# Ledger of designs, part 8: VHH binders against Origin of replication complex subunit 2 (ORC2)

Target 1, 363 residues: Origin of replication complex subunit 2 (ORC2), of Arabidopsis thaliana (Mouse-ear cress) (q38899)
Amino acid sequence: MEDIENIEEDEYGFSRNYFLAKELGGASKRSAHKLSDIHIVDEQELRETASTIEMKHSKEISELMSDYKTMYSKWVFELRCGFGLLMYGFGSKKALVEDFASASLTDYSVVVINGYLPSVNLKQVLLALAELLSELLKCKRKSSGSLSKGQETFPSRSMDDILSFLHGPQSGDKDCFICVVVHNIDGPALRDPESQQTLARLSSCSHIRLVASIDHVNAPLLWDKKMVHKQFNWLWHHVPTFAPYNVEGVFFPLVLAQGSTAQTAKTAAIVLQSLTPNGQNVFKILAEYQLSHPDEDGMPTDDLYSASRERFFVSSQVTLNSHLTEFKDHELVKTKRNSDGQECLNIPLTSDAIRQLLLDLNQ

## First folded at step 22 (VHH)

Design x02 (from w05 with L106M)
Fold by OpenDDE, look of step 22:
Structure x02 (fold): chain B 363 residues (1-363), chain A 126 residues (1-126)
Amino acid sequence: as target 1 above (363 residues)
Amino acid sequence: QVQLQESGGGLVQPGGSLRLSCAASGFTFSLYAMYWVRQAPEKGLEWVSTISEGGGVTYYADSVKGRFTVSRDNAKNTLYLQMNSLKPEDAAQYYCARGEPGFYIMTKAPSWMDVRGQGTQVTVSS
């Protein structure tokens, strides 16, 4: 009995030790280079330069990827056994995980969550999963001729009801599950405690199997022991790819700026920079209003329309609504009702973050 | 306003090729996965292809695998479908559809696709 407890501690210890060793191994050679000495190169310049870096060890990397491919059958088996897969290691794991899913999970519906994107809405994900499961269950019933009127429809759109539906009856077909691939479960849109709890609950559903990747050394800190052992049930797979973070890196601050707020602002800036000039300008109106009125619940939608129209950023209410939809989709704006019952728009950032964002947009 | 506009359909002989285009507007195109779907006469909507956001990981239905190629130009806000070795069974109305923010389905188009174009007709006849 003593030996089994030691093995579990050692496996968890190894993964924790790996991340700790990376933290501690970095401690020994205190590179005398102060972070302050790092010329903050323009992110765009950095990306362009990074794209020109010749991949070293291409042969070895190819061999490594081939080796990983031999593990696909094992990974499928582990999923069938009810484990979640947690992929960690240096380099982007997106291509590897998607190759795995496309090659080996062909019998299953696969939903991909891009956790590195700020626009992830877990409620929408859950709804999509529920719909997929409903369809799957309907198809299976038609094929089995079983008249059992099982709950084909989730009764409500509440997260709890959806999760209950996804959990299904425990006696169900063990092979009836949807695979959920989560790129960067430690991503900025998913790292908040509520999102993690939702993902943990999702992972515990009988009709769901999770395959997730992490890139942050501190990602394990997102989870408590209960989440890890009882909900996610992670099998840790060390799969360094050495692939560049071409997609994920856009949203990860190169310098772990300490504050959750700064990271959110940077992410917001990236999203906003991708918007049309008029979209950016509409957002700036909202941002300026919020800075000028810190005690208010936000800018009334009608006022935003008037202001935007006056400045010729929008020609119609429909145009404004299009921008607002985009803002909402990217979690750049939230809607609240004020005391008068008016719909108000609020940017979920601190005043300082908004100021920085405006500075970045004016460059 | 969010808009998708398909083009490039037409009449082609079996074995011929077509290139479909889908022009996107009213949203940040590069942040969304995109789908191609098709509907043949008296048939349901069929998933053809998925391309992820950004650099665009691609997925194809078995019926079109090796013949069709999905691509995107984010700078032009345009989705493409190169269709080679066309078969009579490929004749359909083709639609492009926008994925959901932050997630996509690899091997199926969601039935609840809220944002899709008017479609472009592909006819394959000798």
Scores: ipSAE 0.849, ipTM 0.943, lowest interface PAE 0.4, mean pLDDT 84
Fold by OpenDDE, fold request of step 23:
Structure x02 (fold): chain B 363 residues (1-363), chain A 126 residues (1-126)
Amino acid sequence: as target 1 above (363 residues)
Amino acid sequence: QVQLQESGGGLVQPGGSLRLSCAASGFTFSLYAMYWVRQAPEKGLEWVSTISEGGGVTYYADSVKGRFTVSRDNAKNTLYLQMNSLKPEDAAQYYCARGEPGFYIMTKAPSWMDVRGQGTQVTVSS
């Protein structure tokens, strides 16, 4: 028992040290070149050019991928034993993990969460998982002839109730689970403590098995001891792929590229979709105002409050401020003072982009 | 309004090919995973294929693997299903459906897909 704990600590330490060593070994040659000296290239052009770069060591990489395929059966076994799998190493792991899931988890439902996105609505994910589990349980009951009207329906849409449902009665059936693949559990959509706690709770559910990837050296700092050992129960797998981050990178601003208005709009759409219905509605009020008043500096905060309250989207100024904080954190809204000294809110998008966002939100 | 419109269905002989299209409107198409599902007479809804958002990782049901190819053109807001080597068992109403933002189901289409088209009929007969 002591040896397994020491190995896990050593692996955890090794993984941490691996990322730290890479950070420390790269003598940050402070490029004497000022960012101002770099010709900003169009993001699309940069991405297209990057896609034409020939991968070095293609043969060795192919062999490495083939070696990883030999481990798939082991990974399945580990999942069945109740471990979470944590994939780490240099390069995108998306293709590897999805190949593993598609090849080896065919007997299970697989839900994929993209943590590299700006935001993910975890509540919707949980609802989807609950529905999948409900269907799975119904099918099993029909096959076993058991007439027991078990709780086939999760009674409430609260996160706690859904998680309780996913935990289920400890049915002796160790193979009754849904697999959740999380690309970049340390990504921007999932980094916040609340999201991590939700994922940890999810991972502890008897009917859930988690496979996750990380790309940040500090990813282990996201978790306390309870999360690591009791909830996630991580087995660390070093699986460098050397693959480019082509998919993940689409959602990250390229420092050397001029952000397109279109990309900003897409990012905004994803963030907005992750908001509560009331949060979305508050944003819609602001968006509609801005479209109707293109010559103004923005909507006064007091007017937004009044309008939101009138429509019952907010109950208090504190509630509105919470939404505004979220909007500001995601750069969906900027603040400036008008000529009267009032704080005004504006969306830093084109009118066309705002119209598109409104269309997306009304779906 | 969010809309999906399928087209390209028809009558084909066994071993023939069809290409289905699904035109999407009213949402940012590139941000969503998309699904193809089909329903044969007196049968339930069957998952055919999933394509992820963006560059589109693809997944297929075993029944169509190697014969069908899903693809997307984000610039045209269009989803495609190339169907080759068609069999009588492939005869069904085919539907395009939109996934949820930020996640998708790899191995099955969700039964609760809120956004789907009217479908296009595929008939395979000698």
Scores: ipSAE 0.835, ipTM 0.937, lowest interface PAE 0.4, mean pLDDT 85
Fold by OpenDDE, fold request of step 23:
Structure x02 (fold): chain B 363 residues (1-363), chain A 126 residues (1-126)
Amino acid sequence: as target 1 above (363 residues)
Amino acid sequence: QVQLQESGGGLVQPGGSLRLSCAASGFTFSLYAMYWVRQAPEKGLEWVSTISEGGGVTYYADSVKGRFTVSRDNAKNTLYLQMNSLKPEDAAQYYCARGEPGFYIMTKAPSWMDVRGQGTQVTVSS
């Protein structure tokens, strides 16, 4: 009994040490290049340029990928045993995980969640999963000769109702599950506590198996002990790929400030369109204020809260702060202190760009 | 308004090729996975292909694997389906459909495809 506890602690300790080492190693090389020195190129040029980057150590990387492929059967077995798979390591893991799913999970329905996006509609994900599960269970009943025609039409169910359905009757069939691939479970779309709780609940369903990737050193801090051991039931897999983050990186807000006005507005629009309706509305309040007050340092945070609350876009300061964190993470908003020492929020776009952005958001 | 418009269908002989296009408008095309589906006479809707968002990882039904190629041009907001070595069994109305934000299904098109085009007819006849 003592030996099993020590193995789990060692794996967790190793994983933690790996991420800590990465954090410590990343801090030391101050890039001498100022962000201002980065010529913002259009997406097409960036892709073209990225495609011309010769991968160093291509042979070794290829061998590494081949080695990972030998592990696919083990990973499938682990999923069948009821574990979640957590993929970590340097480089994009998207291609590896998708190759695994496409090659080895052919007998299962696979749903992919892209956590590296600005937002994901988890309710729609759950509805999709519920539909897939309903179909799976219908097929199983037909094969077992049980004629029960219960077309449970999914009414407009709450998230809790959908999750309750997904939790369903525990079938002893280890092979009756849907696989959910989560690229960057620590990504912007999923890192909030509510999303993590939803995913943890989802993972606890008998007919659901998660394969997730992480890129952030602090990703384990997203989970409490219950989430890790009882809900997600993670097996950690160190799978460095050294692959560039070509897909994930496209959705990272390019520093909005240095592109052409049109490009920055477009980028901002893309990010904003991925936000919740309330998030968009809060941003619109800020944008309208800035357009109306071009000579000010920005909108005071307290004023934004009051205005957002009055319009029922936020219910609490915590909710507003969540939106502001998202805005800041995407560089949609900067903070400046005004002459009175108040924290003010401003959009680092020209008035014309903001006007265009508002037009795009209202379409 | 969100819109998808398919084109490029027609009559082709067995072994021939067609290229279908789907023009997208009213949404940020690059952020969505896209699907090709087809419906033959007296048959249900069949999934043909999925392409993920961005640069697009591609997935194909076994019936079309090695013959069909899905691609996308995000700059032109256009989805493509190159169909080679066409068979009589490929004759169908072909539809492009938009995925949901932030997720997709690898080997199936969701039934709730709210955003789908009018389709383009592919006929394969000797």
Scores: ipSAE 0.786, ipTM 0.911, lowest interface PAE 0.4, mean pLDDT 84

Design x05 (from t02 with T53D G54S L106M)
Fold by OpenDDE, last read:
Structure x05 (fold): chain B 363 residues (1-363), chain A 126 residues (1-126)
Amino acid sequence: as target 1 above (363 residues)
Amino acid sequence: QVQLQESGGGLVQPGGSLRLSCAASGFTFSLYAMYWVRQAPEKGLEWVSTISDSGGVTYYKDSVKGRFTVSRDNAKNTLYLQMNSLKPEDAAQYYCARGEPGFYIMTKAPSWMDVRGQGTQVTVSS
């Protein structure tokens, strides 16, 4: 029993050392160039230029990818055994995981979550999974001759109810599972404790298998022991790809680029699209106010409440505060005090960006 | 405005080929998985194919496996469906559809396919 605990500590230690080495390796070559000497270029220009950079070591990378492909059968076997797969290492793992899914998971239902986005509607994910599971179970029952037509119409069920449904059916069939591919389980959309807990509960379901990637060194800090060993049941796979973060990185401000109004608006749009209709409408009120009052420090919170209530977007101050918390968490709204000492809300976007955002939301 | 426009449908003989196109506008095409769905007369909407946002993953309905190929050009905001060895049972109105950002299903069309085009008609007749 003592020997198994020591192996787990060593694997954790190795992963930690890898990420530490990466942090240390980046720090040592002090570029003699002052940040002040860097001509800040437009983000789009920077991205376009970056895309023209020839990848070094293309042959070696190709060989590495070929080596990974030889492991696909093993990965499938591990999933069948009830493990989750955690992919870590330097570079984007999106293409690798996609190749794996395409090549080896064709016999399974596969759901993909892009956690590298600013937000993801997990409730919708769970509902979709519940529907898939229901269908999977129905097909099995038909093959076994048991006609029980329980059309469980999933009403507006709470996340807990949906998770309970997903957890309920125990199958002795090792091949009867849904694969959930998570691109960056440590991504902005999923890194919050509530999302992690939801994913952990999901992973504990007998008919669910997770394949997830991580890019942050501190990703393991998102999980407690129970989550890691009992719920996610992670097998760690070191799969550095050295691939650029062309997709995942789009949502991160480029240090060398002035944030384009377009990119910020796009990011905001994605977040807003994941919100409830009422949340979107509350944000629209704020956006419209800010556009109409460009010289003000923002919309007073009380005015937002009044306006939102009048339009029946919120029923209480608590409801508004919930939306505001979400806005703040996504940096869509900032709070300032005006000259009268009132708390005012402002969107930290240019007027043009806000206009574009409103156009996108009205589509 | 978010728009999808299908094209490339037509009349073909059994065993013939068609290539459908779907032009996307009004959204960042490369961030979304895309779906092909079809509706035959007096039948419900059925899932045909899914392609991931990058195009790296593709899934097909069993009845079209080996005959249909989904692809996309993100630079052109265009989705494609190459249909070979067409059968009479493939005759339908074909639609391209967009899923939700950050989430997609490989083996099924999502029930929330709110964004789809007007479709293109595929007829297979001897």
Scores: ipSAE 0.732, ipTM 0.894, lowest interface PAE 0.5, mean pLDDT 85
Fold by OpenDDE, fold request of step 23:
Structure x05 (fold): chain B 363 residues (1-363), chain A 126 residues (1-126)
Amino acid sequence: as target 1 above (363 residues)
Amino acid sequence: QVQLQESGGGLVQPGGSLRLSCAASGFTFSLYAMYWVRQAPEKGLEWVSTISDSGGVTYYKDSVKGRFTVSRDNAKNTLYLQMNSLKPEDAAQYYCARGEPGFYIMTKAPSWMDVRGQGTQVTVSS
């Protein structure tokens, strides 16, 4: 029995590593072509040029989208039956799912999560959902003549407390639910095991229905059997759109684009803005240090901890490590050992880019 | 510093039109869904409209559907609200508010919206 639990952890680890490896551009066969041989264009120019590429088979795609529209009523019915909808297939599904929500979920409260972003604050999502649920339940009570028990103001509740609230009274009313639309549940912001577990728990709530897309073929590796069948309760819908990933792809470095210092700074700014205020502040400490010490291999991790703690941005080493993990995952920070063998953190940006980044963050 | 600045309010007759603008600064505008909310005298804050980060999705309060149009120009960091066929019931202080990064509510403004402008006054009187 111990062997099965280890296999699940290994599978989860493998899944995570697989997605990370794909994002990190793992062992794509090193094209024997040296990147130096490729006239690297500006990323912006590349994106602009890519956006001008005429979609082949526009008529067929339009027909396909029209066909999908005929399925919207079925999808709503499936949601009413208590299923989650999982949209998969080639191409961005964002527009399709948005169209579905706009056209067919108008009678429901709808929360949209952009999982393709580098980060999403799930706690805030849960709080918003809890508020919506509270309102929904209040409205139902008023209509049923039942005495309104008091506005339980949701204090700063833990994630678990919020989820417990959301699990609240099982309603037999099939139409009393909040829809959560997730633009790719396997996106960078959501693909971590903790986020997936949170979403699975959320999906198990009687008043929550999940509509999610996936963009990776290996997305199912994110879930165990319990998550799939008991929590998410997925109905799989094959809905290839062939649409470009114009929005989702903005957060991925283009291999063919030499990220101008400006572009890298902009990308970094986007990522940093998605972080917690404390995370941003920790990064600012690092950035300021690096600007002040251009000849050093980076800021020692211990010094960053001390400085961050002194300023009350972190309460523990564990908290700092959490931020550092995020920074590393987004390639905002690299680790180098100095001559003394100390682990040092450096931002892989030019001083000018860092200055610009700090200006953008202080705005 | 994160800032939102509303403008374009004024006095109009019933059936008139106004275009509100909200200038955003201090954050990556294109990453955030935006909300219009309003507060009439002696009334609470009321959700008016939601627009997604890209502007591809728009939602409206039922009472303003067909009359109001929300739009955004991400290149200009500006949010707009075109208000047509204005009614006395539309008179309020109008605010633009920033959503949370990474998620938005289609049918309501979140109560925790901490980033909003000073507002612009819309008066509808004959």
Scores: ipSAE 0.746, ipTM 0.896, lowest interface PAE 0.5, mean pLDDT 85
Fold by ESMFold2, fold request of step 23:
Structure x05 (fold): chain B 363 residues (1-363), chain A 126 residues (1-126)
Amino acid sequence: as target 1 above (363 residues)
Amino acid sequence: QVQLQESGGGLVQPGGSLRLSCAASGFTFSLYAMYWVRQAPEKGLEWVSTISDSGGVTYYKDSVKGRFTVSRDNAKNTLYLQMNSLKPEDAAQYYCARGEPGFYIMTKAPSWMDVRGQGTQVTVSS
């Protein structure tokens, strides 16, 4: 009962603190012409205010961080019990959460996800977790020996197969845990329903513990009752830091009543930089083809495979299809069939935007 | 396109110090966590340290903790490893490696990491 009461009080306090910060940031510029205008102005003023507060009260903020360190042992205990930790409060929580993980999670392997980026490849994260767990399980048993470079057990398996492996029974005398730290689980890379369902399933895996941060007051709207009570199992921790969003703020998009999701060259370049080098090179092949063949409907998938394989960017059709799925998920590429029935791939950008994108990627 | 160039190795006496550098090009350095790994003559690749994309988090293999310091200068696209109190068991070829886009493993280098440079040799003479 005590935990439930404290959780509700913390949630109320979080909402009040968030609204107070938005009011402070927007007080001098309040104009209620459009909801999107009000929201954007409030967010910009909040970021500016947070930066100013941090600069003025650096000693007090350092003392606050030291006080949070006294809570680390409690947070470790809560993770051990199976709760997810959800960190909220004004200011960037990136440094606090990473300090907690590095200083106090000595019984865990730790993986950090940057949800504030424009995109994150959750399939790749799941693959990394599965391979990490496989190595941990081998080390606990009598098995030994050198790993082959790039353990290849999982590379083309479905997300369901990977999640089933991560949910496997705890074996041996000591439990194996991986802590997943998610900076801004409400961030642009992760806010879609499929990503949240994947993260909820991940958090319920027996080998996985989750620590996350949020900054948006509407973050709880991402989750249904099952996700909250059966999967994430959040304990809410109010940890205002008043720290500037030096890293996160670079990637938070400014929206001034814009509704179109058209990919500009700059936005596409940012998304491409979050992909693997081989994925970037496959995309470059398509981009160059499209520029040199402006009269065609796009590049046939078979031709992209052949070109990518000849350059050693892919080893199989399955690997190519994995990259193509990532491109489609980020709306970098669309598919259609030409008059001969071949599947063709098209970048939905102007030729000038594609040229700029290639210049940015080659820098 | 992605290039990592290690330097700063050499011959040093036990207890001495070296500072390794890793010059990065062909990618946006500040978006990636970085790793230092090493390979002794008869052994496989061994993780040494991890540094987050901003440089705010560092993590070390137990055997080097307290003696080695990883750092980065994102304006110069350069990763560093300050090695103090060097021991004969630290002798190895040292490589830097780039983390994955959008995430990293804090507590070890992933087994699929890209080691792309020639490395830099560290030799500790008795």
Scores: ipSAE 0.703, ipTM 0.864, lowest interface PAE 0.7, mean pLDDT 76

